VH-VL binders against Rhythmically expressed gene 2 protein (Reg-2). Designs and how they scored, part 15

Target 1, 260 residues: Rhythmically expressed gene 2 protein (Reg-2), of Drosophila melanogaster (Fruit fly) (q94915)
Amino acid sequence: MRSLSRFRLITFDVTNTLLQFRTTPGKQYGEIGALFGARCDNNELAKNFKANWYKMNRDYPNFGRDTNPQMEWQQWWRKLIAGTFAESGAAIPDEKLHNFSNHLIELYKTSICWQPCNGSVELLQQLRKELKPEKCKLGVIANFDPRLPTLLQNTKLDQYLDFAINSYEVQAEKPDPQIFQKAMEKSGLKNLKPEECLHIGDGPTTDYLAAKELGWHSALVHEKSYAYLVKKYGEDIDRDHVFPSLYDFHKKISDGAVVW

## First folded at step 21 (VH-VL)

Design z3 (from y1 with light chain F97Y)
Fold by OpenDDE, last read:
Structure z3 (fold): chain C 260 residues (1-260), chain A 123 residues (1-123), chain B 108 residues (1-108)
Amino acid sequence: as target 1 above (260 residues)
Amino acid sequence: QVTLKESGPTLVKPTQTLTLTCSFSGFSLDEYGVGIGWIRQPPGKALEWLAHIYWDDDKRYSPSLKSRLTISKDTSKNQVVLTMTNMDPVDTATYYCARVQTYTASGYFFDYWGQGTLVTVSS
Amino acid sequence: EIVLTQSPGTLSLSPGERATLSCTASQSISSRYLHWYQQKPGKAPKLLIYYARLRYSGVPSRFSGSGSGTDYTLTISSLQPEDFATYYCQQWGSSPYTFGQGTKLEIK
């Protein structure tokens, strides 16, 4: 992995990069809902979860942090959960909503809801083995709520990482440059240059283009074809830096096939 | 290919109601995060946002014009309709419909625009 | 409301020159809420830059966006004949979703 030796900071997105849901939120919600007596179709829950995700991000961005007045992130999720079930024909009674939502909120802090993406753990292990923390910092930059540190601990990914930044605490979401700047600061590295940084994520805009525009190197982990990505997001996406998984990224890097 | 087209009267008398229709293709208003907005531009002047409607039927209006504006959608017809009451010569402008889009679920912009239709308000 | 003030009102330059357009917000906004549009005479606006810094699909590399907080900039590194148009910044941070008054880029 000689091609990575040029970097002093390597950061990762979390959702669908390092970690992914074991099951869709809709299915997970359905399972938990059933335990609480709220039974509904899992497909409806999945659909309505996605709908409420968009609604909530539109109306209360950054898990409520960017809302005026500010909404607590727990309340943000509670509202999302309430809406998801209500729209699925299984409205949660108000007297049960707090306990029910808290259960889900806590559950998603654990490895029950999350699993490593293909090749994520192996890549981190190899990176940590080959790159000393004094030479290269490994970190996380995620649009995430304050549960991120706990999640990383519970999934044992924290052992490979020097720091983790979530958008809620930084008060800026990707692709805002502030969150990337915060990562550079958090690294503690002196005289760190953008060209010494590599960001790896699944978001064409939030991760890849955002980092690239700042002068960082960037790798996009995405299942869609290059043709699709270029058509939708433009020609600033480099074919040689798009990978279907971290496993593939790791292989290419190991084979010396990636040029930065 | 995404396309939008405005239709409606090009001449309106003062105090009358303007009804404009945005017909679009290449996408559905059932898509998450998508919407249709209306923006107008008086001759030689700047752009002014009027209103937009999201995929979930959430409607947003310019506060200064809210009392005069109504926006609605017909997803099955791929149409969005804007009505503006009590038209005045000052409302003479090119009216555009545009697609509302997001890549982050929190940051929205207008990525595709219709050609616009000039509406003249005169006696 | 958030007022976006663009400067200069008119910019006269020659092809090949560098153009710098400014957009100042009356209050701080996140970069993901600031966008730039290009409008040619008699034509509809086109999205140029979204989220303050990202080029929309099909936009040439000579266009770039920068800035944060209240101050944002659109830069054209080397003007081409087709770049002479009016440019608008727009914010989607809060209602009303206002546009700047525009900067007209004309041929010197």
Scores: ipSAE 0.950, ipTM 0.968, lowest interface PAE 0.5, mean pLDDT 97
Fold by OpenDDE, last read:
Structure z3 (fold): chain C 260 residues (1-260), chain A 123 residues (1-123), chain B 108 residues (1-108)
Amino acid sequence: as target 1 above (260 residues)
Amino acid sequence: QVTLKESGPTLVKPTQTLTLTCSFSGFSLDEYGVGIGWIRQPPGKALEWLAHIYWDDDKRYSPSLKSRLTISKDTSKNQVVLTMTNMDPVDTATYYCARVQTYTASGYFFDYWGQGTLVTVSS
Amino acid sequence: EIVLTQSPGTLSLSPGERATLSCTASQSISSRYLHWYQQKPGKAPKLLIYYARLRYSGVPSRFSGSGSGTDYTLTISSLQPEDFATYYCQQWGSSPYTFGQGTKLEIK
């Protein structure tokens, strides 16, 4: 953990970095749909969820924040949910859509839908133990809607973090440099330099390359092989800073095997 | 390996309709976030976006040329077709098809391009 | 529409020199919507920089992108003979998805 003592700011992505879904959105949607009389195949729901995720991000980026006129993030999710079920052959009646979508929206604020990624809690605990807030700030940078703080509270991750930034409130999504700059500002640290910052995430472009290009140190948590990642995203990815999980990252750091 | 290739007539008369086909390999239009776009470039001039079609059959057209353009895809054949009506000598250009790609679901770019085909509009 | 204005129109430099190309948008756009392409004579454009500052696979480290809002820059730290080409910026923030008029980088 000594290799991390050089950093004054360490930030994490959330989805598939600190937290992951306990079950696929398709399965979760299927369970809730059944309660509301909308029965669908979970695989179809999963497929259509992903499809609508892409559609919604394309047409209404940043959960509607970057749309003109602006779309409310609740409406954004409502539209996604409606599309997912409709395309799965179980269209939700308009009179039920509000209650149905709200139920899902609220559910995904809770630990019912989320679980820690492998090694995330242990890493945060160790970091907080070894790195005092006066010397090093721990934060979150996530492409996320305003539910992020509540989610971090409900999963008890907030106890380890000094701040959390979501793209919706910042009005910028990763890999935009503005959201990283906002994190530096939110840290409250004076004369903070990019080389004193470390960002850890699962996105090769949104997290790793984005941070690295800004002069931050960066760690990529990804299940794919280094060879695959370099082939797809280029040679700017450092093999020594790619880890299968936060557990592995933590282990390598503890063993003094990571050089920054 | 990703490849794209434009095909169609290289000579068109004024007022006639141009039909171009983009044939591609190395990927599928069933992939989330992927699409095919058409860009043209008059000789010695800049690039101009015409239209593109996404994997979900969503179509986007240049507003100034929308009335003249039609884009369609055949995923099974790995082909995208662009039709442009009422051709004029001013439409003489190299026409490119290119793959639409995203790494963030919200930010899109053209990562692979065909070699282009020169279309001359002349009486 | 968003108009992208590139400057200069032509840039004459020698190998080894630093090149700085500018792209100015008529309105503010997110950096993730700004891209740079390289085009050599008689060839199709190639993606060079995506999301304003990320090098596409295979692009040498001498290429870098920067900027935000309305002002973006492509920099080539040390020009190589193969870098002499026309460079275009392009935005994907709103329709129409426009290109700049291009900067021709020619050998002095």
Scores: ipSAE 0.950, ipTM 0.968, lowest interface PAE 0.5, mean pLDDT 97
Fold by ESMFold2, look of step 21:
Structure z3 (fold): chain C 260 residues (1-260), chain A 123 residues (1-123), chain B 108 residues (1-108)
Amino acid sequence: as target 1 above (260 residues)
Amino acid sequence: QVTLKESGPTLVKPTQTLTLTCSFSGFSLDEYGVGIGWIRQPPGKALEWLAHIYWDDDKRYSPSLKSRLTISKDTSKNQVVLTMTNMDPVDTATYYCARVQTYTASGYFFDYWGQGTLVTVSS
Amino acid sequence: EIVLTQSPGTLSLSPGERATLSCTASQSISSRYLHWYQQKPGKAPKLLIYYARLRYSGVPSRFSGSGSGTDYTLTISSLQPEDFATYYCQQWGSSPYTFGQGTKLEIK
């Protein structure tokens, strides 16, 4: 792992970088909905979950933290869940909504709903083995609600990480520079320079470009081709730092094929 | 690839209603986070946001002009229509439509603009 | 309403010089709501910088953005003749989604 030896801080995004949903939200919501008497088509639930994700982030950003008045993140999720089912043809009665939504909220803290992305555990294991914590800190920077520490514990990723930053608690989300600055502070590293930091994530804007513009190095893990990414997000994306998965990233750094 | 074009009258009399159509191609208003907005610019003056409509039919209007504005979309025709009532000579401006875009679902901007259409309000 | 004040109103510089354009918001906003547009005479505006600091696709690397809170800056590191234009900052933090009054960049 010599190509990583220059870094004193390596941070990861969570969703679609370290962890991914085990099944689609449409399928998972559909199964839980049936248990609570709210039967909907899984494809409609998937569509409306995504629609409500966009609507909630537009109208109540950062899980309600950045709303005036502030919305509790649990209420934020209840509203998203209620809208998703109502738009799919089976509204949840208000008297059932709290219990139903709480069940979904608790389930999404666990490995029932989440699994590691391809190569994530193997990479973290090797990094913890080869990069000692006193010289290189490993962390998480995620646009996420306060369940993040519990999720990392329940999926057993916390053992490889020195810290985790969630956007709700620090009241700052990617791509805003403040959340990256908070991660540098949380690392506890003296005289840490941006060029000694690496951020790895799947968001071309929220992860890759955001970190790169601050003088960090960054790696993009993404399903789409480099050509697609450059067309949409511009030529500031470096071809040599785009990888289809953490598995590919890990292989390339092990072979010495990555230069920063 | 992505194109937007404004159409409608170039001369309107005071008190009349202006109807402008934005015709676009290269994307769909069914795409999450996408929308169409209208911005105007009086000759020699700054840009002024008027209204926009999102993919989910959520509509936002400039508060000072809300009573005069109506925005709607026809996704099947790839068109968005802006109606502005009770036109006055001070409303003389170039009117632009622009695509609303987001890469975060929380932060929005106008990434593609039409060429604009000059609307003159005079007797 | 959030007022965006741009300074200077007019900036006269020679090709090759560094241009620095200021945008000050009347209240703090998250940087992901602050954007910069370029408008050349007789043309539609063009997005340059989104989320305060990220360069839009196709924008030359001489353009950069910075700032947070109330103070934002657009920098052109080596001014080209085609950079003669008016530059607007714009906020999407709260309605109405206002533009600054503009900075006119003139070639000296």
Scores: ipSAE 0.899, ipTM 0.940, lowest interface PAE 0.6, mean pLDDT 93

Design z3 (from y1 with light chain F97Y)
Fold by ESMFold2, last read:
Structure z3 (fold): chain C 260 residues (1-260), chain A 123 residues (1-123), chain B 108 residues (1-108)
Amino acid sequence: as target 1 above (260 residues)
Amino acid sequence: QVTLKESGPTLVKPTQTLTLTCSFSGFSLDEYGVGIGWIRQPPGKALEWLAHIYWDDDKRYSPSLKSRLTISKDTSKNQVVLTMTNMDPVDTATYYCARVQTYTASGYFFDYWGQGTLVTVSS
Amino acid sequence: EIVLTQSPGTLSLSPGERATLSCTASQSISSRYLHWYQQKPGKAPKLLIYYARLRYSGVPSRFSGSGSGTDYTLTISSLQPEDFATYYCQQWGSSPYTFGQGTKLEIK
């Protein structure tokens, strides 16, 4: 891990970087919906979950935190869930909606709904072993609601991390520079320079480009080819810092094949 | 390759209704987060946003012009139509359509623009 | 309404020089709502910088954006002949989604 020795701060995104859903929201919502008498096709639920994700982020950004008046993040999710089922042909009755949405909200705090991405645990274990905490801090920067600390605890990733920040609580989300600045502050490191920071995530814009433009180093874990990514997101994506997974990233780092 | 093109009359008399069509290719309004907006630019002046329509048929109008504007889409034809009523000589401008895009679902911008069509309002 | 004030109105420079264009918002804006466009005479605007600081695909590396809150800057590190154009900042934070009045960058 010699190529990482220059970094005093390494941060990770969560969704599709450290953790991923065990099953799609369409399937998970479908199973819970059936238990509450709201049977919908899983493919319709998946489609309308994604549709409502876009609508909620457009109209109530940052889980409602960046809305005036502010919307509580639980209300934000309840509205998303209600819309997803209503648009899929089986609205949740109003008298059941609160309990139904709370059940889903609580379930998504746990390893019932989340699992580690390929190679994430192994990488974190090795980093904590080889990069001493007093020299290098490991953290999370996520566009996420306040469930994040509980989720990291329930998936047992918290033991490898020095801190986690979520966009809702700090009222700043990626790619805005403020959330990266908050991460540097949260690290507690004195005289921390951007060039001593590495951010690893799956978002070409929200993670990779956002951190790189601030003078951090960054790594992109993504399923699409380099050619696809450059065509869509531009030439600021460095071919040598794009990886199919954290497993591949870890292998390349271990082989000394990554240069910053 | 993403392309957009504006079509409609280039000369309109005062009080008439302007109807402009944006025809596009290389993307679909079924894509989440995508939309089409209309922006005008009077000769020698700054750009002014008029309206836009999102993939989910959500419509936004400039508050000062809302009573005069109607925007609609036909996803199967890859077209968006803007109608502006009660045209006046001050509405003389180049009218552009542009694709609405997002990489965050919360932050939006216009990434591809049509060539524009000059609409002159005079007797 | 959020007013975007660009300065200077006109900037006269020679090829090879560094250009710095300012955009000041009447209210604080999250940087992901601030964008920069280039417009050449007789042509449609072209997106250069989105989310205040990220280059759109195909935009040369000499273009960069920075700023937060109310103050935003577009920088062109070494002017090329094709860079002489009018530049607009634009906000998507609050309706109406306004543009600045423009900065005309002209050859000196």
Scores: ipSAE 0.903, ipTM 0.943, lowest interface PAE 0.6, mean pLDDT 93
Fold by ESMFold2, last read:
Structure z3 (fold): chain C 260 residues (1-260), chain A 123 residues (1-123), chain B 108 residues (1-108)
Amino acid sequence: as target 1 above (260 residues)
Amino acid sequence: QVTLKESGPTLVKPTQTLTLTCSFSGFSLDEYGVGIGWIRQPPGKALEWLAHIYWDDDKRYSPSLKSRLTISKDTSKNQVVLTMTNMDPVDTATYYCARVQTYTASGYFFDYWGQGTLVTVSS
Amino acid sequence: EIVLTQSPGTLSLSPGERATLSCTASQSISSRYLHWYQQKPGKAPKLLIYYARLRYSGVPSRFSGSGSGTDYTLTISSLQPEDFATYYCQQWGSSPYTFGQGTKLEIK
C-alpha cells in the first residue's frame, strides 16, 4: 500500500463502487409491486425506472433539493416510483402510493437490496489496517439522499469510514466542485492539498474527471474498456488509473503497480 | 459517427411559416438523456436558443418565441422538425440544429452541431 | 431570464500568449449548467468545456474552464493559430437557455 501513502484523504463513491444492487430495480420493484396489486413485467419496470431516473434528475435535480421550489426527497422517490409503474402498465392507486413508496424507500436502505461490490470490503479493511487513521481519512462522496448513513450502517461499511457526504444534505452534487470542497472540509485535515486527495468512483464524469480537474488524483472503476471510455469522455482519462473493479485496484496497489 | 444536417427553405417572405428539418445519424432519440435543439444566429450576432425536444418527447421553447414555435420528432426517420410562424426580417439568421446530451441526467449541453442553414426573410 | 455578460468583447493577443475570457451570470447557477463553445467564421459552434470546467472529448489540454455561482472563466494557456475565434458561454440552469454575446479572440 506504499503508493497510497502520499494521500491524506481517500474518498469513494457508493453506487457501483462500494455497493451495488443485489437485483435490478426492475426485478425488485416487480416483486414489491405484485404485493400491492401492481403487476408489471420486470423488463418494462427496469426500462421505465431508468427513464424516470433521467426525467426526475432533469426536472428535479439532487432528489428535489436543488429545485425551486424544493421537493422533499421522499416525494421525489414517490414521484419516480409512481411514474415507473404507470408507464409500465399498472399504476399504483393513489391511496396506496404513500405506503408503497415508503416500503421501497425502507427496503433500499438495507442489505436486502444492496451488496458490496467485488473487492470493496477487502480494500476498506486493508486500508484501515495499513493506513494510520490519524494520517489518512477515509470517506464517501455520493450523489445520494439522506438514507446514506443508514445504508452504510446496514451494510457494515460505516466501521471503515471516517465520514460520508450525501449530495442532498450538503446541497451540492458531483461533478460540481463544491461537494469535493465539502469533503475536504469534513475531513478536518489542516493544510490539505488537492494532490494529497484520491477519489475512487465509477462515474467517468461525476467521479474521475470531476476530481481530477480539481487537482485530486482519481481512480476509475468501470466495466467498459479504456478505449470506449476515452472515446466517449476524452483524453483526460489516464489508462493507468482505470480498473475493472476494486478487486483489481486493490491487487495492483498491493503489487506496487500503480504510479500517481 | 454523429452527424446533423439542417434542411429547409433559404428564402422566406414576411408572414410566412418556416419549416426546418434536422436529419441526424450516429445516434438515436431512443437513448435516455438525448435530444435535439434549435439555435439561431443573426448575421454578426450572438447565438439564440429557440427550442429543444428530449427523447421522452418533453419540449422546451424560448418563452419570447413560444407562440410561434412548434418542435416535433420522428424517431423512426431520425428527424426533428421546427416550425416558426409569422416570419419577419428580424428572424433572418443561420439556423442550427444540435444534439442535446448529458453525462449526469441533470446537466445538459449541445455536443454536436449541424453546419447551419441561412434563412433570409425579405419581400 | 439569466443574462450572461462576456468580457472583453474583443481580445487581441499573439500566438503563445495566455487568454482569459470572462462570463458573468445575472443570477447564480450551478456549474454543471455552464458551458463554453468555440465558433470560427462561417462554421458551426463546437463544444469546448461542459459543466464549467470539464473538457469535451478531443479538446486540447490548453483549454480550461473555472468558476462557480455567477463568475466563470475560460483560459487558453498558450494560444495556437487555430484558437483565434469567437467564444460563447451558455447556461442551461433556467429557461430561456441563454448564450453570452461572445468574446472575439483576434490575432494581434
Scores: ipSAE 0.897, ipTM 0.940, lowest interface PAE 0.7, mean pLDDT 93
Fold by ESMFold2, fold request of step 22:
Structure z3 (fold): chain C 260 residues (1-260), chain A 123 residues (1-123), chain B 108 residues (1-108)
Amino acid sequence: as target 1 above (260 residues)
Amino acid sequence: QVTLKESGPTLVKPTQTLTLTCSFSGFSLDEYGVGIGWIRQPPGKALEWLAHIYWDDDKRYSPSLKSRLTISKDTSKNQVVLTMTNMDPVDTATYYCARVQTYTASGYFFDYWGQGTLVTVSS
Amino acid sequence: EIVLTQSPGTLSLSPGERATLSCTASQSISSRYLHWYQQKPGKAPKLLIYYARLRYSGVPSRFSGSGSGTDYTLTISSLQPEDFATYYCQQWGSSPYTFGQGTKLEIK
């Protein structure tokens, strides 16, 4: 962990960095839909979930927070769920929609729907053991709705973290610089400099490049090759800071193979 | 390799309808978050956004030109068509199509542009 | 409607110099809605900077973007002959999705 000793703040993304879905939204939505009489093909639900994710983010960014007029994040999810089922061939009846969507919203606060990504728990445990809170703060920066603290608690990750920032509550999303600035403030560290901060995430734009441009150090955890990533996102991605998983990141840090 | 190309008439008479086709390759309008936009530029002047269409067939039009514009897509042919009615000499411009792209699903930009086609409106 | 005002209208500089181009929005916008394009005479625009500060793939490191709220800047740290062109900022925060009037960067 010697190569991390220079950092006073280390932050993580959540989705596909610390935590991932246990099953696809198509499969999970399909199971709950069947219980409520809205039977749809799981592959169609997966397709239309992703389609509605894009439509909702386009038309009502930041879970409705960055919209004029503002939309409540629960309404945002209800609209996404309703569209997903309607486009998949079985609309949820209006009288059931509120209760149905609430079941899904509550389920996605829990480890029933989420599991740790490969190596995430082991890395956090080692970091908390080696880098005490008075030496280094560990936090989360996520484009996420207000369920984030509850999710971290229910998945037992909160015990390793000093704070968590969600984009809805701070009204700022990655890659916007404001959410990173908020994390530095939330850390409570005096005279914290960007070069003393490390951000680890799976988003080439939203995590890696966003933090790097602000003078932070950053690590990209991504399944695609370095060659693929550079071709798509440009040469500002450093080959030595791209890792297939947090497990591989942890191993390389432990081997002293990473230089900042 | 992503390419876009505009095609259509280069000379149009006042009051006629202009129909432009954007033909593209190297990507599909089945891709989430992707779209095609139309932007024009009168000789020696700034760029002006006209309209764009998203992969889900959602369409956006410049408010000042909305009554004159229609945009449509044919995903199987990799084409997007812009129709502009009641052409006037002030509409003389180079017309570009460009790919709408996003890396966040919320922030959009034009990352690849066609070469442009000059459309002259005169009697 | 959000108006983007670029300054200066024309910037005359020599190769090797630093160029600083300004874009001011009439209303505050989130930085992820502000982009910069380069256009050479007779050519299509090319995307340089997206989300105010991130370089698009293939853009040389001498180009950088900064700013937030209403004030945005494009900087070229050491001008090359191919950099003499017109530069446009563009916003996607509110319809109509407007461009600035451009800054022409010309050789002195």
Scores: ipSAE 0.899, ipTM 0.940, lowest interface PAE 0.6, mean pLDDT 93

